# Designs tried in a protein design chat: VH-VL binders against b0r6t4. Part 28

Target 1, 212 residues: b0r6t4
Amino acid sequence: MARFGVDEAGKGPVLGSMFAAAVAGDPAAVPDGVADSKRLSADRRAELDDRVRASMRVGVAEVPVDRIDDPETDMNTLTVAAQADALGRVVADGMAGYVDAGDVNEQRFGRRVANRVAADVAVTAEHGADDEYDLVAAASIVAKVARDAHVDALAAAFDADIGSGYPSDSTTREFLAAYVREHGELPECARASWQTSRDALGAAEQSALDEF
Key: E = the ipSAE of ESMFold2; O = the ipSAE of OpenDDE; V2 = 0.75 times the mean of E and O plus 0.25 times the DockQ between their complexes.

## First folded at step 10 (VH-VL; framework fv_oberotatug)

Design v4 (at its last look DockQ between E and O 0.82; V2 from the best seeds 0.69)
Fold by ESMFold2, look of step 10:
Structure v4 (fold): chain C 212 residues (1-212), chain A 123 residues (1-123), chain B 107 residues (1-107)
Amino acid sequence: as target 1 above (212 residues)
Amino acid sequence: EVQLVESGGGLVKPGGSLRLSCAASGFRFRDAWMSWVRQAPGKGLEWVGRIKSKYDGETTDYAAPVQGRFTISRDDSKNTLYLQMNSLKTEDTAVYYCTTEYRDDSGYYFDYWGQGTLVTVSS
Amino acid sequence: DVQMTQSPSSLSASVGDRVTITCRASQGISSALSWYQQRPGKAPNLLIYDASSLESGVPSRFSGSGSGTDFTLTISTLQPEDFATYYCQQANSFPLTFGQGTKVEIK
């Protein structure tokens, strides 16, 4: 019977969207090498993504910055919604599979995902499922490649090096600081609710006051 | 298996300070919202405060009786939640529980609890 | 703040009895109510969330009902391990508040 795996990428960055991906099909058809995904270069991930899409059904869901910043939401709930959306694009009644648990209670996370999918599916959620199940590892690769492409598109749109979009990336922080300094506001791709964004706005405000 | 283990409780005089720790295991701590709930001897449960995950701004909220005296923090690299308690009063005497705070569209719930650590504020 | 009032404050019951505990909120909280059990000498544990949803691992003899301001926890057939104190908690808005508790004692 056909199975599925689900994971997400981009929970932590200050720039851009989070993505969830679902991969469905015969587990035996999963390309070799997906289990090494954490050690792969971006080019190697893109090559594996091509192979996964060639042999499996793939669904991708995007959670944009304006949803992430909505004070009526939280990231764990958004992760449930994104995983369910991605899964719903590829699944049929009677399928079963694994998802990477994005909350403290694995069983409740799995039930929340299953309840949001229209098809009748059996979802098992586990922490670190991408380390244990090849279909989840494949979903992790697809989600990461979607995130990588999104970051590339943002860099092109701003005609700038924006780094990885993560708060720990100095290029990302430099882009954010420079943009706020020039425009007086955050770029649309910045998650305003992140501390990194609040710090950039605060630093620009203080610099303006110090000059006067 | 989710586990929360509080430590740092003890006897302290009014006006004193104490720092509680909560060691977490069995889940991805950085995804969790965390709360402190206390229970005075022979009495009911009282929410003390919470800290959101980094992904939700890492902001804190406090119950009115402790506002300005207590500070909640977290260290995701150590899977540890902290409660710094300053200017302690006798009414702060309680068992302090570390909890995970679960949220869905319908509300906020405390799904996992530690064993508690006793803080006694007395002359 | 939303005030939560439980009734009764205590009750005596025998194994096998049907036990009902009520909780009233000072304002409407829709279904945002949870129930906790605290056995003697133990930490509380979550029984029911969203008024009627049973937490995993909780026996089916526990059920919750209600909406708005009035809520009920029911234990259909009381077991020896159910002698404990029960708390409701409104989950709608901050500060999160608990009822004063209901102690279920052996008769």
Scores: ipSAE 0.617, ipTM 0.830, lowest interface PAE 2.0, mean pLDDT 92
Fold by OpenDDE, look of step 10:
Structure v4 (fold): chain C 212 residues (1-212), chain A 123 residues (1-123), chain B 107 residues (1-107)
Amino acid sequence: as target 1 above (212 residues)
Amino acid sequence: EVQLVESGGGLVKPGGSLRLSCAASGFRFRDAWMSWVRQAPGKGLEWVGRIKSKYDGETTDYAAPVQGRFTISRDDSKNTLYLQMNSLKTEDTAVYYCTTEYRDDSGYYFDYWGQGTLVTVSS
Amino acid sequence: DVQMTQSPSSLSASVGDRVTITCRASQGISSALSWYQQRPGKAPNLLIYDASSLESGVPSRFSGSGSGTDFTLTISTLQPEDFATYYCQQANSFPLTFGQGTKVEIK
């Protein structure tokens, strides 16, 4: 029976988009070595991504920064939408599978994802599903690789080291600070709703005041 | 199982301060919006304020009666929600509940509640 | 602020009765309306969200209806554990506001 796994990457960063991925196929056909993307090197993830895409049906959805910063939505809703979008690309009626839960209530999350998919599918949501189900682990890898490629593209566009994009990354924070000092505004790829972004703007403003 | 446990309630004089805590378990706390709702003795429910998740900017909103006096914060590493209450008034006397706040396409609601902690402001 | 008015403030009923509680908003709130149950000495529990969606684990004897300004909570067959205070809550605008409550008492 054909099944699926769904996961997302890039929920926490201050820079760039969030990605969701869906992988559908025979769980037994998942390439060896597929595991939690956090435990793999970037190169190993890329290799496994290629193998997954060669053997499975894969769908990827992107949530851009402007949607993340939209006050009319929220990250939980966006996560549901992104997972459903990715899943809709690979499923047909009668399929069943697992998704990494992004809600306080796992059952509710699964229902919300299923309701946004046109096909009649059975969705089971669980926290940490990528550690238990190979198809979800595969989806996690695909989502992470898509996120990594996105970050690399941003770095290339700025011709700068922007780091991982996470708030805890000093390289990311330094990039934001420098950019704001130079341009007086956040870069387009920065999530303005993040405290890290607000801090960068505040720091630049304070520096301007200190010059008087 | 989702659990919310409030603590820190007690007796305080008008003008005093008190800090409430809400210990969360059974779910990924960092993903949740959290609210405080209070209930004066023998009265109805009153929304106090909220804090969004870090993924939504961790911004806070307050009801007018507590604006400028109360501060909501969170420590995701400790799965704990806080309510700092300053310049307390007698009308702040209530059982204070911590709640998860959920948003969908139609609106907001409070899906999980703690058992509450009593705050009494009296001379 | 949006004011929520419940009717009645209290009612007496017997086990097996059909109970209806109404909630009116001072302005249109679409379907952004929730219902809560609070048993004596306990915290509130969510029953209905989005005006008519039954929360997981809530018995099917509970139902909600309405949109705009007028809403209704119905208990089809009152059970002993249903004697409690019920609150409506609007989620259309901030601050979030509750009705004053309806106490369902034993007749």
Scores: ipSAE 0.683, ipTM 0.881, lowest interface PAE 0.9, mean pLDDT 95
ESMFold2 (binder alone), look of step 10: mean pLDDT 92; pTM 0.936

Design v5 (at its last look DockQ between E and O 0.88; V2 from the best seeds 0.78)
Fold by ESMFold2, look of step 10:
Structure v5 (fold): chain C 212 residues (1-212), chain A 123 residues (1-123), chain B 107 residues (1-107)
Amino acid sequence: as target 1 above (212 residues)
Amino acid sequence: EVQLVESGGGLVKPGGSLRLSCAASGFRFSDAWMSWVRQAPGKGLEWVGRIKSRYDGETTDYAAPVQGRFTISRDDSKNTLYLQMNSLKTEDTAVYYCTTEYRDDSGYYFDYWGQGTLVTVSS
Amino acid sequence: DVQMTQSPSSLSASVGDRVTITCRASQGISSALSWYQQRPGKAPNLLIYDASSLESGVPSRFSGSGSGTDFTLTISTLQPEDFATYYCQQANSFPLTFGQGTKVEIK
C-alpha cells in the first residue's frame, strides 16, 4: 500500500534555509541504504536521492532565513508548516504515514502537520522516525541533499568556504566573524536571531569601541 | 515518555544562593522552550521565567519579583535546565516546577511538568 | 500584567454534580487561555488549551468556553478523581499569569 514519510534538514545551522521533504509510495520500493543516512557522505546521499526520486513521489519545502528570523513565529511552528507543505505535494485522501517529530509532544506535532494538509491523512509523528522507518529515512536524505545544494550555492555566491553552516563548525564561525569584521553587518544568509550571529555582531562592535 | 526531574531544592538562609536542575528525557531537549513555575505552600501557581530553544535565540524572560536575582540557563548536551537563584528571600519559599513551554497559534501553555523540588528560605 | 481572577475560590460538590468555574482576564486575551488540574500533592496537568480544546487523554466531561475576558471550565458529571484545584492561565502575553485557583472539594 502507498505510504509516506516526512523529515526536515537544516534546523540547527546559523547559515541558510531549512528544508522539509516528503516521500510517498510503496515502502518496498525504497532504495537500499537509506537507513544509514546519518553516516553517508555527501556523494552517497546525492546518489540515494537520485534513486529515491526515480522510484518515489517527492515533495520539498524551503524555509528561508527571513522566515526563520520573523519574530512572529518560532522554529517548531515553521517545522510543522514545512513538513505539511512538503507532504501536501505528494499525498492523497486516505494515505497514512510517519513524520519525524520536531517538537516535545509527538501527538501534538502530528496533529498540527495533519491539520495543515488539505487531504485527509493519518499522520503518526515519532521522535527519531528517520531511524525506524525507511520512508522517513528517504525523506531525510532528500531534505539533506536539498540542504547540501543550498550550502554549495551559498559558498559559490560568497566565493568563500562557509563550512557546513552550523555553529559548531569552526569554518562557519570564522566566515561569519570575518564577514562582519569586513562589512560591518551579517551576511544575508545568516540567521540574525541566532546567538552565533549576535555574538559575531557583538564582538565586532566591542572591537570598534576598544580602538579608544 | 517525556520526563522532567527537578533536583537541588533544600533549606537556605535569606541572602543565600541555590541552584536547581531539571533533567529531561523522552524528547529532543533542543527543540523545547522551558519554563520555571513556582508554588508557595498553600498558594497558587506563579510563572518565574523561561528560556527559548537555541533555534529561537535561547533568550530568557523573568517575572518582575525575580528579575536580576534568578538566572535560567540550559545545557542541551546534558538535556538539563538550570535555575540559579541568588539573594534569596523568604518570599521565594516554594515548590519549583520545571515545565515545557509550548507555543501554538493560540498562545503559550505548559504541557509537561516535573514533580517539583521544594526550596525553603528561612532563618 | 494581565490579571486572572477565578470564581469561586472554592466550592463543595458531590459526585455526579455539574460544576462550573469562571475565569476573568483584566484585558482581552482572545482565546489564549488554558486550564490546569492539580490534585493534592501532585504537579499540575494541562486540561484545556485555546479556551476550548481538550488536551489528549482528557475525559470528555471536561469542557471549556469563552473568549475575550470571560472564560468557563465545566465538568458535566463530577467524578471522584476530579476533586482537585483548577487554575486558568492566560497565554496571550508575558508574563504568563495564572488565576488564583478554584478548589473543588467533596461535599
Scores: ipSAE 0.688, ipTM 0.855, lowest interface PAE 1.5, mean pLDDT 92
Fold by OpenDDE, look of step 10:
Structure v5 (fold): chain C 212 residues (1-212), chain A 123 residues (1-123), chain B 107 residues (1-107)
Amino acid sequence: as target 1 above (212 residues)
Amino acid sequence: EVQLVESGGGLVKPGGSLRLSCAASGFRFSDAWMSWVRQAPGKGLEWVGRIKSRYDGETTDYAAPVQGRFTISRDDSKNTLYLQMNSLKTEDTAVYYCTTEYRDDSGYYFDYWGQGTLVTVSS
Amino acid sequence: DVQMTQSPSSLSASVGDRVTITCRASQGISSALSWYQQRPGKAPNLLIYDASSLESGVPSRFSGSGSGTDFTLTISTLQPEDFATYYCQQANSFPLTFGQGTKVEIK
């Protein structure tokens, strides 16, 4: 009768890892405010994360940049693996729950996640599951907070404002451009397979040519 | 329900250009790799090219016969796949299908297909 | 390029018949083989992927087998709606390539 929810954060960024989170327990025990998580501030997310971790079983999995850039895999496969990894940390035989679908085919996605979990669990995948199921919403918050902490750690390591890490973030783009100009290569946290990374490298190369 | 609807097909002269569109619905388009597959009248299926998702670098690959002439692109905000065809040849005459392309541990396959749009290249 | 050769190119069968179509790859492709059905005037539909996995919604009368270079699509009991052209497709190497097709016609 125990249930779970699974979601991920950091799929789109050019900087840093992707995270998946699983939350297991009684849906009725999910802290108030989690269901309305779409407009939560970073601080509010952090507070809710603490409450979720205090009352529920929580598992988190990280997909590092080198795996994301590995041509032998793809983001859908990595998402399945990450969700399954997170889920495997909190489930036992007989449990059932929902996951945020990362595939064109929701049923296929759910089956793939379930097949990678050692325990015999029933996984239902749906697009936008975080908007419908409180445990998935809780998982979304946990994943986002883990992602936020990761980005903060990166910023601290570089002693620089790296922005959100998303391609559309001008701060992120400026950071990448400056880093490449200075070092002649991408930072380790940059996903090299992203167009944003390639653009930064291309721009630096062009600038070098213009000096001649 | 997953739907793919191609448009933009028609009659064009050799050396001409044409742009096909594929409108996607019923799924998160941004997650999907997309391919074009064509079929000449009364003939078999031929892979044209693909574009990966933005989460996999949005890189493109093309079959040799169309390399340098065709360009595949996507607009995730519009849930639309495109095929820009330049320097068209008579042998490019075909029904063009847009497809979702899926990858698993064993390989690649085309799990959803549109109904196709006919391109005729003739003098 | 990996060449895919189907056999036969066409066959005639009756409702209720067992139908077998073969596909041979010019080189080893492991289990990276898919089968498609195309009814007249329609788009192709995926039937089998990974050589033997049945696509969701596809009737159980369809089955796939094989690995390496030799593959088989089997229709255990042919139905009226199964008269169509079938294609194999290798998913191991780029460019992705199809067999020439097998047309299943009414006897």
Scores: ipSAE 0.805, ipTM 0.912, lowest interface PAE 0.6, mean pLDDT 95
ESMFold2 (binder alone), look of step 10: mean pLDDT 92; pTM 0.936

## First folded at step 11 (VH-VL; framework fv_oberotatug)

Design w1 (at its last look DockQ between E and O 0.87; V2 from the best seeds 0.77)
Fold by ESMFold2, look of step 11:
Structure w1 (fold): chain C 212 residues (1-212), chain A 123 residues (1-123), chain B 107 residues (1-107)
Amino acid sequence: as target 1 above (212 residues)
Amino acid sequence: EVQLVESGGGLVKPGGSLRLSCAASGFRFSDAWMSWVRQAPGKGLEWVGRIKSRYDGETTDYAAPVQGRFTISRDDSKNTLYLQMNSLKTEDTAVYYCTTEYRDESGYYFDYWGQGTLVTVSS
Amino acid sequence: DVQMTQSPSSLSASVGDRVTITCRASQGISSALSWYQQRPGKAPNLLIYDASSLESGVPSRFSGSGSGTDFTLTISTLQPEDFATYYCQQANSFPLTFGQGTKVEIK
């Protein structure tokens, strides 16, 4: 039977790291409420994260901006690596479980995750696995809480409201625009390879030309 | 089940324009790199161009014969890939296939294909 | 650009025969080569990637070999459904390029 779940958070933001999380244990021990992870407030996610960590084995892996921007990599390969890293922290030979597929081909994704884990594990990858399996839903919460904490730490480090870090967040775009205007470059936490970052640099260039 | 369905093909005169669409389903479209591959009647396969996922910069690359005339774009909210073809020439006559492009350490290849849509450029 | 040359351009064979198709790159591409099958009136489908790795769901009678500039697709025991055109494709260097195709006809 499935005894672990793996998911990631933070593929879409323009600011900060992506995180993968793995949760291992008895599916019956998963705290109530993890299945609603898409609707949870940050406070409720933090409460559930505490409960998951208290009753289950948890592994977390971080993929920082430097790796995301590396032109020799791609996000699907980084997602495989992060999920495998997180999973490898909590499994032993003979365990089986589900992962949320981060690739067009589910079977390919699952094979690549399994191949990067030193233990002999049976990995089944499915799109939307966090909607079907409580252990994957629990992993989703853990990954999101790790991402939330990362964003809070970035906001503190810049002494600024940086928003959620997502391109659709106007606070995030305003932070990028202001930082580039003041410093002439992107903040280190910004994914430079992304359209949102290129747009911020382009807007600053136009503003500088208008001043002259 | 992964599906790719092209539409928008038809007859157009040289110098004209046409816009192809590819509707995707059965996978998370935002994760995919997407390509167009064409096949002239009775001929072989020719890569046309590619667009990366937004997570890899959403950048495009084109084959030399279409550079400056064709534009690939995507709308992840509609799970749709587009090919805008301008300044069409008779040598652009082909079946146009929408494909997913997979990349790993061994290179790039096209794992899922649509059924194709025919573009005919003639006077 | 990397030119891909397939040989032969066409061949006829009987069910059960062993069929071999070759593909040559104009420059080294290490193992970055894939093979596609296209049945009449259908879209291509991937058979082999990374020169020798069989795509999931592809029958084991298909195999690939080679590296550098010279590559081979082998069908060990030809079946009636293997009537198709086969294309190689290099994926080592931009732009991505295909061979001109090899048509396999069942007698």
Scores: ipSAE 0.655, ipTM 0.841, lowest interface PAE 1.7, mean pLDDT 91
Fold by OpenDDE, look of step 11:
Structure w1 (fold): chain C 212 residues (1-212), chain A 123 residues (1-123), chain B 107 residues (1-107)
Amino acid sequence: as target 1 above (212 residues)
Amino acid sequence: EVQLVESGGGLVKPGGSLRLSCAASGFRFSDAWMSWVRQAPGKGLEWVGRIKSRYDGETTDYAAPVQGRFTISRDDSKNTLYLQMNSLKTEDTAVYYCTTEYRDESGYYFDYWGQGTLVTVSS
Amino acid sequence: DVQMTQSPSSLSASVGDRVTITCRASQGISSALSWYQQRPGKAPNLLIYDASSLESGVPSRFSGSGSGTDFTLTISTLQPEDFATYYCQQANSFPLTFGQGTKVEIK
């Protein structure tokens, strides 16, 4: 009767890792207020994360920047691997559940996740699963909170405001630009394969040329 | 249901320009690698180029015949893929298909296709 | 570039027939080979990927085999809807390339 939900956070940022989370338990026992991380404040997500962890089995997997930038892989494969890793931490044979589909083909995504899990589980992948299934919504919250903590740790390490880490965040772009100007290279937490990173490096190069 | 709908095809003179669009629905477009494949009338299939997802750098690759003339781009906020075609040649005449491109351990293949849009380059 | 050569270019067959199409790569492409079906006036559809993996929704009468340079698409029992042109595509190296196609016509 135990089920699971799986989701990821941090797929889009230019800074830092991606996280996947799996939540297993009774769907009816999911704390009230659990919803997609995009609909909640950071503080509210943190509160719900605590409640989820207190009542459910939770697994979290991290995909580091060096793996994201590895040309031998792709984000889809990494998403599958991350979800499977998180899921493997909380499931047992005979369990079934839902995962947020990160592939054009939902069935294919579900199959790929299932195939990477050691336990014999039934995985159903759906786009927008976090909006439909409470356990997936819970997983989304857990993943987002893990991501938030990661970003906070990065900011602390740099002793700088790095923003959300997303390309659309001007604070993130400003941090990246400033870092490249100062050091002549990307910070270790920057995904070099991202256009945002390439733009930052390009801008620095152009500036150097203009001074010449 | 996955849907890809091409538009923007038509008649254009050699040296002219044309911009094709591909409207995607039924999946998270931002996750998908996208390609253009064309087919000249009565001929086979020819890969034109691809654009990776934003999560894989959104880099582009092109076939040699269109390199420097064609540009592939995407607007994830609009679920739309584009093909900007400049300096068109008669040999560019073809039905142009937008496709999702999938990568796994075995390589690259095109799992979903639009209905295609005809581009005719003629004087 | 990797050249893909299909054989035959065309064939005539009847409903119920076993149909075999071959594809040869100019160099080794491991199992990075896909097969597509294109019905007249329609867009291509993926049938087989990774040389032998059946795409979801594709009838089991379709099968693929081979590795390295030689590949085969087999239709065990040809159906009326199977009269179409079939293309192989190598997925190993860029540029991605297709075979010239095999037209399966009604005898």
Scores: ipSAE 0.802, ipTM 0.913, lowest interface PAE 0.7, mean pLDDT 95
ESMFold2 (binder alone), look of step 11: mean pLDDT 92; pTM 0.933

Design w2 (at its last look DockQ between E and O 0.87; V2 from the best seeds 0.00; counts 0 for: pae E 2.2 > 2)
Fold by ESMFold2, look of step 11:
Structure w2 (fold): chain C 212 residues (1-212), chain A 123 residues (1-123), chain B 107 residues (1-107)
Amino acid sequence: as target 1 above (212 residues)
Amino acid sequence: EVQLVESGGGLVKPGGSLRLSCAASGFRFSDAWMSWVRQAPGKGLEWVGRIKSKYDGETTDYAAPVQGRFTISRDDSKNTLYLQMNSLKTEDTAVYYCTTEYRDESGYYFDYWGQGTLVTVSS
Amino acid sequence: DVQMTQSPSSLSASVGDRVTITCRASQGISSALSWYQQRPGKAPNLLIYDASSLESGVPSRFSGSGSGTDFTLTISTLQPEDFATYYCQQFNSYPLTFGQGTKVEIK
């Protein structure tokens, strides 16, 4: 029976979009090597992504910064919507599969995803599902490759090294600080509602005050 | 299994300070909005404050009686929620619970609760 | 702030009785109301969310109803384990507030 896996990438970075991906097909057809998705180089992920797309149905959904910063929503709700959008692009009635749970309550997360998909599907949500199910691991790779491409496009657009886009990346923090220093505002790709972005703006204000 | 375990309660004099912690397991702590709720002995429940997940700005909000005296923080690398309690008053005597908030378009509620830790503020 | 008032503050009942507890909000909260049960010496646990939806694992003898300002928790056939204190809680706006509680005692 045809099955599916769903995951997202890019919840944690301060720069750029979050992506969800769904992969549908026979689990036995999943390329070898997807189980190590957390350890793969960007080049290896790109190779596996190509093989996954060659043998499976793939759907991808993007959640841009302006939606992430919208105070009327929250990241868990956006993750449900993105996973459901990606899944809806690849499923048909009667399919069953696993999704990576993006909420404290797995069963609640799974119901919310299923309820947003028009097809009649059986969704099982689990924390760490990408470690347990090859289709979810494949979806993780697809989502990460979409995220990687997005980060590359941002770096090109700003003609700058922006790092990984994660708060823990010193290159990313240095990019933010330099951009705010030069322009007096955050770059459009920064999640303004995030503490890292607030810190960059605050540091620029404090430096200006100290010089006065 | 989801577990929340509070610790750090005890006896303290008025004006003193105490730091509570809540160790979380069985879920991705970084996904959670977290709250503190307290219950004075023989009394009802009172919301103390909340901290959002880092994905939603990690902002805090407090009930008026504790504003400026209590600070909620989180360390996602340790799966731990904290409540720093300063300038304690006898009316702060209560069992303190940590809890998770569920939020969606229909509203939100406290779905998981710890066992509580007793704070006694007395001369 | 939204104030939540429960009635009665306590009641005595026998196993098998039908028990009704009410909760009134000081302003409209639509269906943004939950009910909690707290057994003696235990943490509260969620019974009902969104005014009428049962939490997973909660027996069907519990039901909730209401919208706006007036809400009701009903226990259709009281069981020995139901002797506890019940709290309503609004989550329409901060600060989040609870009713004062209703203690259900054995008659």
Scores: ipSAE 0.552, ipTM 0.804, lowest interface PAE 2.2, mean pLDDT 91
Fold by OpenDDE, look of step 11:
Structure w2 (fold): chain C 212 residues (1-212), chain A 123 residues (1-123), chain B 107 residues (1-107)
Amino acid sequence: as target 1 above (212 residues)
Amino acid sequence: EVQLVESGGGLVKPGGSLRLSCAASGFRFSDAWMSWVRQAPGKGLEWVGRIKSKYDGETTDYAAPVQGRFTISRDDSKNTLYLQMNSLKTEDTAVYYCTTEYRDESGYYFDYWGQGTLVTVSS
Amino acid sequence: DVQMTQSPSSLSASVGDRVTITCRASQGISSALSWYQQRPGKAPNLLIYDASSLESGVPSRFSGSGSGTDFTLTISTLQPEDFATYYCQQFNSYPLTFGQGTKVEIK
């Protein structure tokens, strides 16, 4: 019986969208080498992504920056929605599987995801599911590769090195600082609700004041 | 299993400072909004403040009685929530609970609680 | 701020009794209400959220009802472990506020 795994990537970055991915199929048919996306190089993830897509059913959902910055929602709810959207693309009634839990309460998270999927599926949520279940690991890879492609596209659009998009990345911070200095506002791909974005704006404002 | 363990409580004089810690385990701490709720001896529950996750801006909100005196922070790398209490008053005497604050479409509530740590402010 | 008023402040009951606690909000809070149980010397535990949703692991003898300004917590058949203080809490607006509590004591 076909099973599924679901995970997301790009939850933490200050730049760009978040992605959720669902992979459905035979767990035994998951390509060799599939593991936590954090443990693989970008090139290796891309290779595995191709193999997963060639052998499994794959669904991907994107959560754009404007939704992330919407004060009427929260990241947990968006994670649930994104996972459910991705999952809905690959499942049918009677399927069961695992999702990486994005909630304090795993059972609650699983229920919330299941409730948003039209098909009657059994969803089990667990923290660190990508380390335990191959289909979730596969989903993690797919989500990460989608995220990577998104970041590459952003970099190309700006014709600049924007880094990984994470707050801890100095390249990302430098990009934001430079952009704000030049344009007086955040780039469209920046999550304005992030402290990193607020810091960039604040720094620019302070610099402007110091010139007077 | 979700666990929240508060520490740092004790006796302090009015005007003094104290820093509480809450060690979290059994869940992905970085995903959680966290709150402090206190309870004076023999009294009811009072919300102190909240810090959102880094994924929601890590912004903080405080109850009026502690605004400007208390600061909530978090270290996700250590799975730890903090409450820095400055300019303490006798009325701040309470058991302080660390809580997870859950948000859904209907609102916010406290789904998990620590056992609390006692802070006594007395001359 | 939204004030939450519980009634009664305390009550005496026996095992097997039906217990009803009410909570009134100073303004409409839709269904943004939670109920907590606090046993003596223990931390509070979530019982009900969203006015009527039973938290996982909570016995079915607990139920919540109401919307707008008036809410009710009901214990259909009081058990020995149910002697505790109960608090309502609104989450419609900040600051989050609690009722003053209702102590359920042994008759």
Scores: ipSAE 0.719, ipTM 0.891, lowest interface PAE 0.8, mean pLDDT 94
ESMFold2 (binder alone), look of step 11: mean pLDDT 91; pTM 0.926

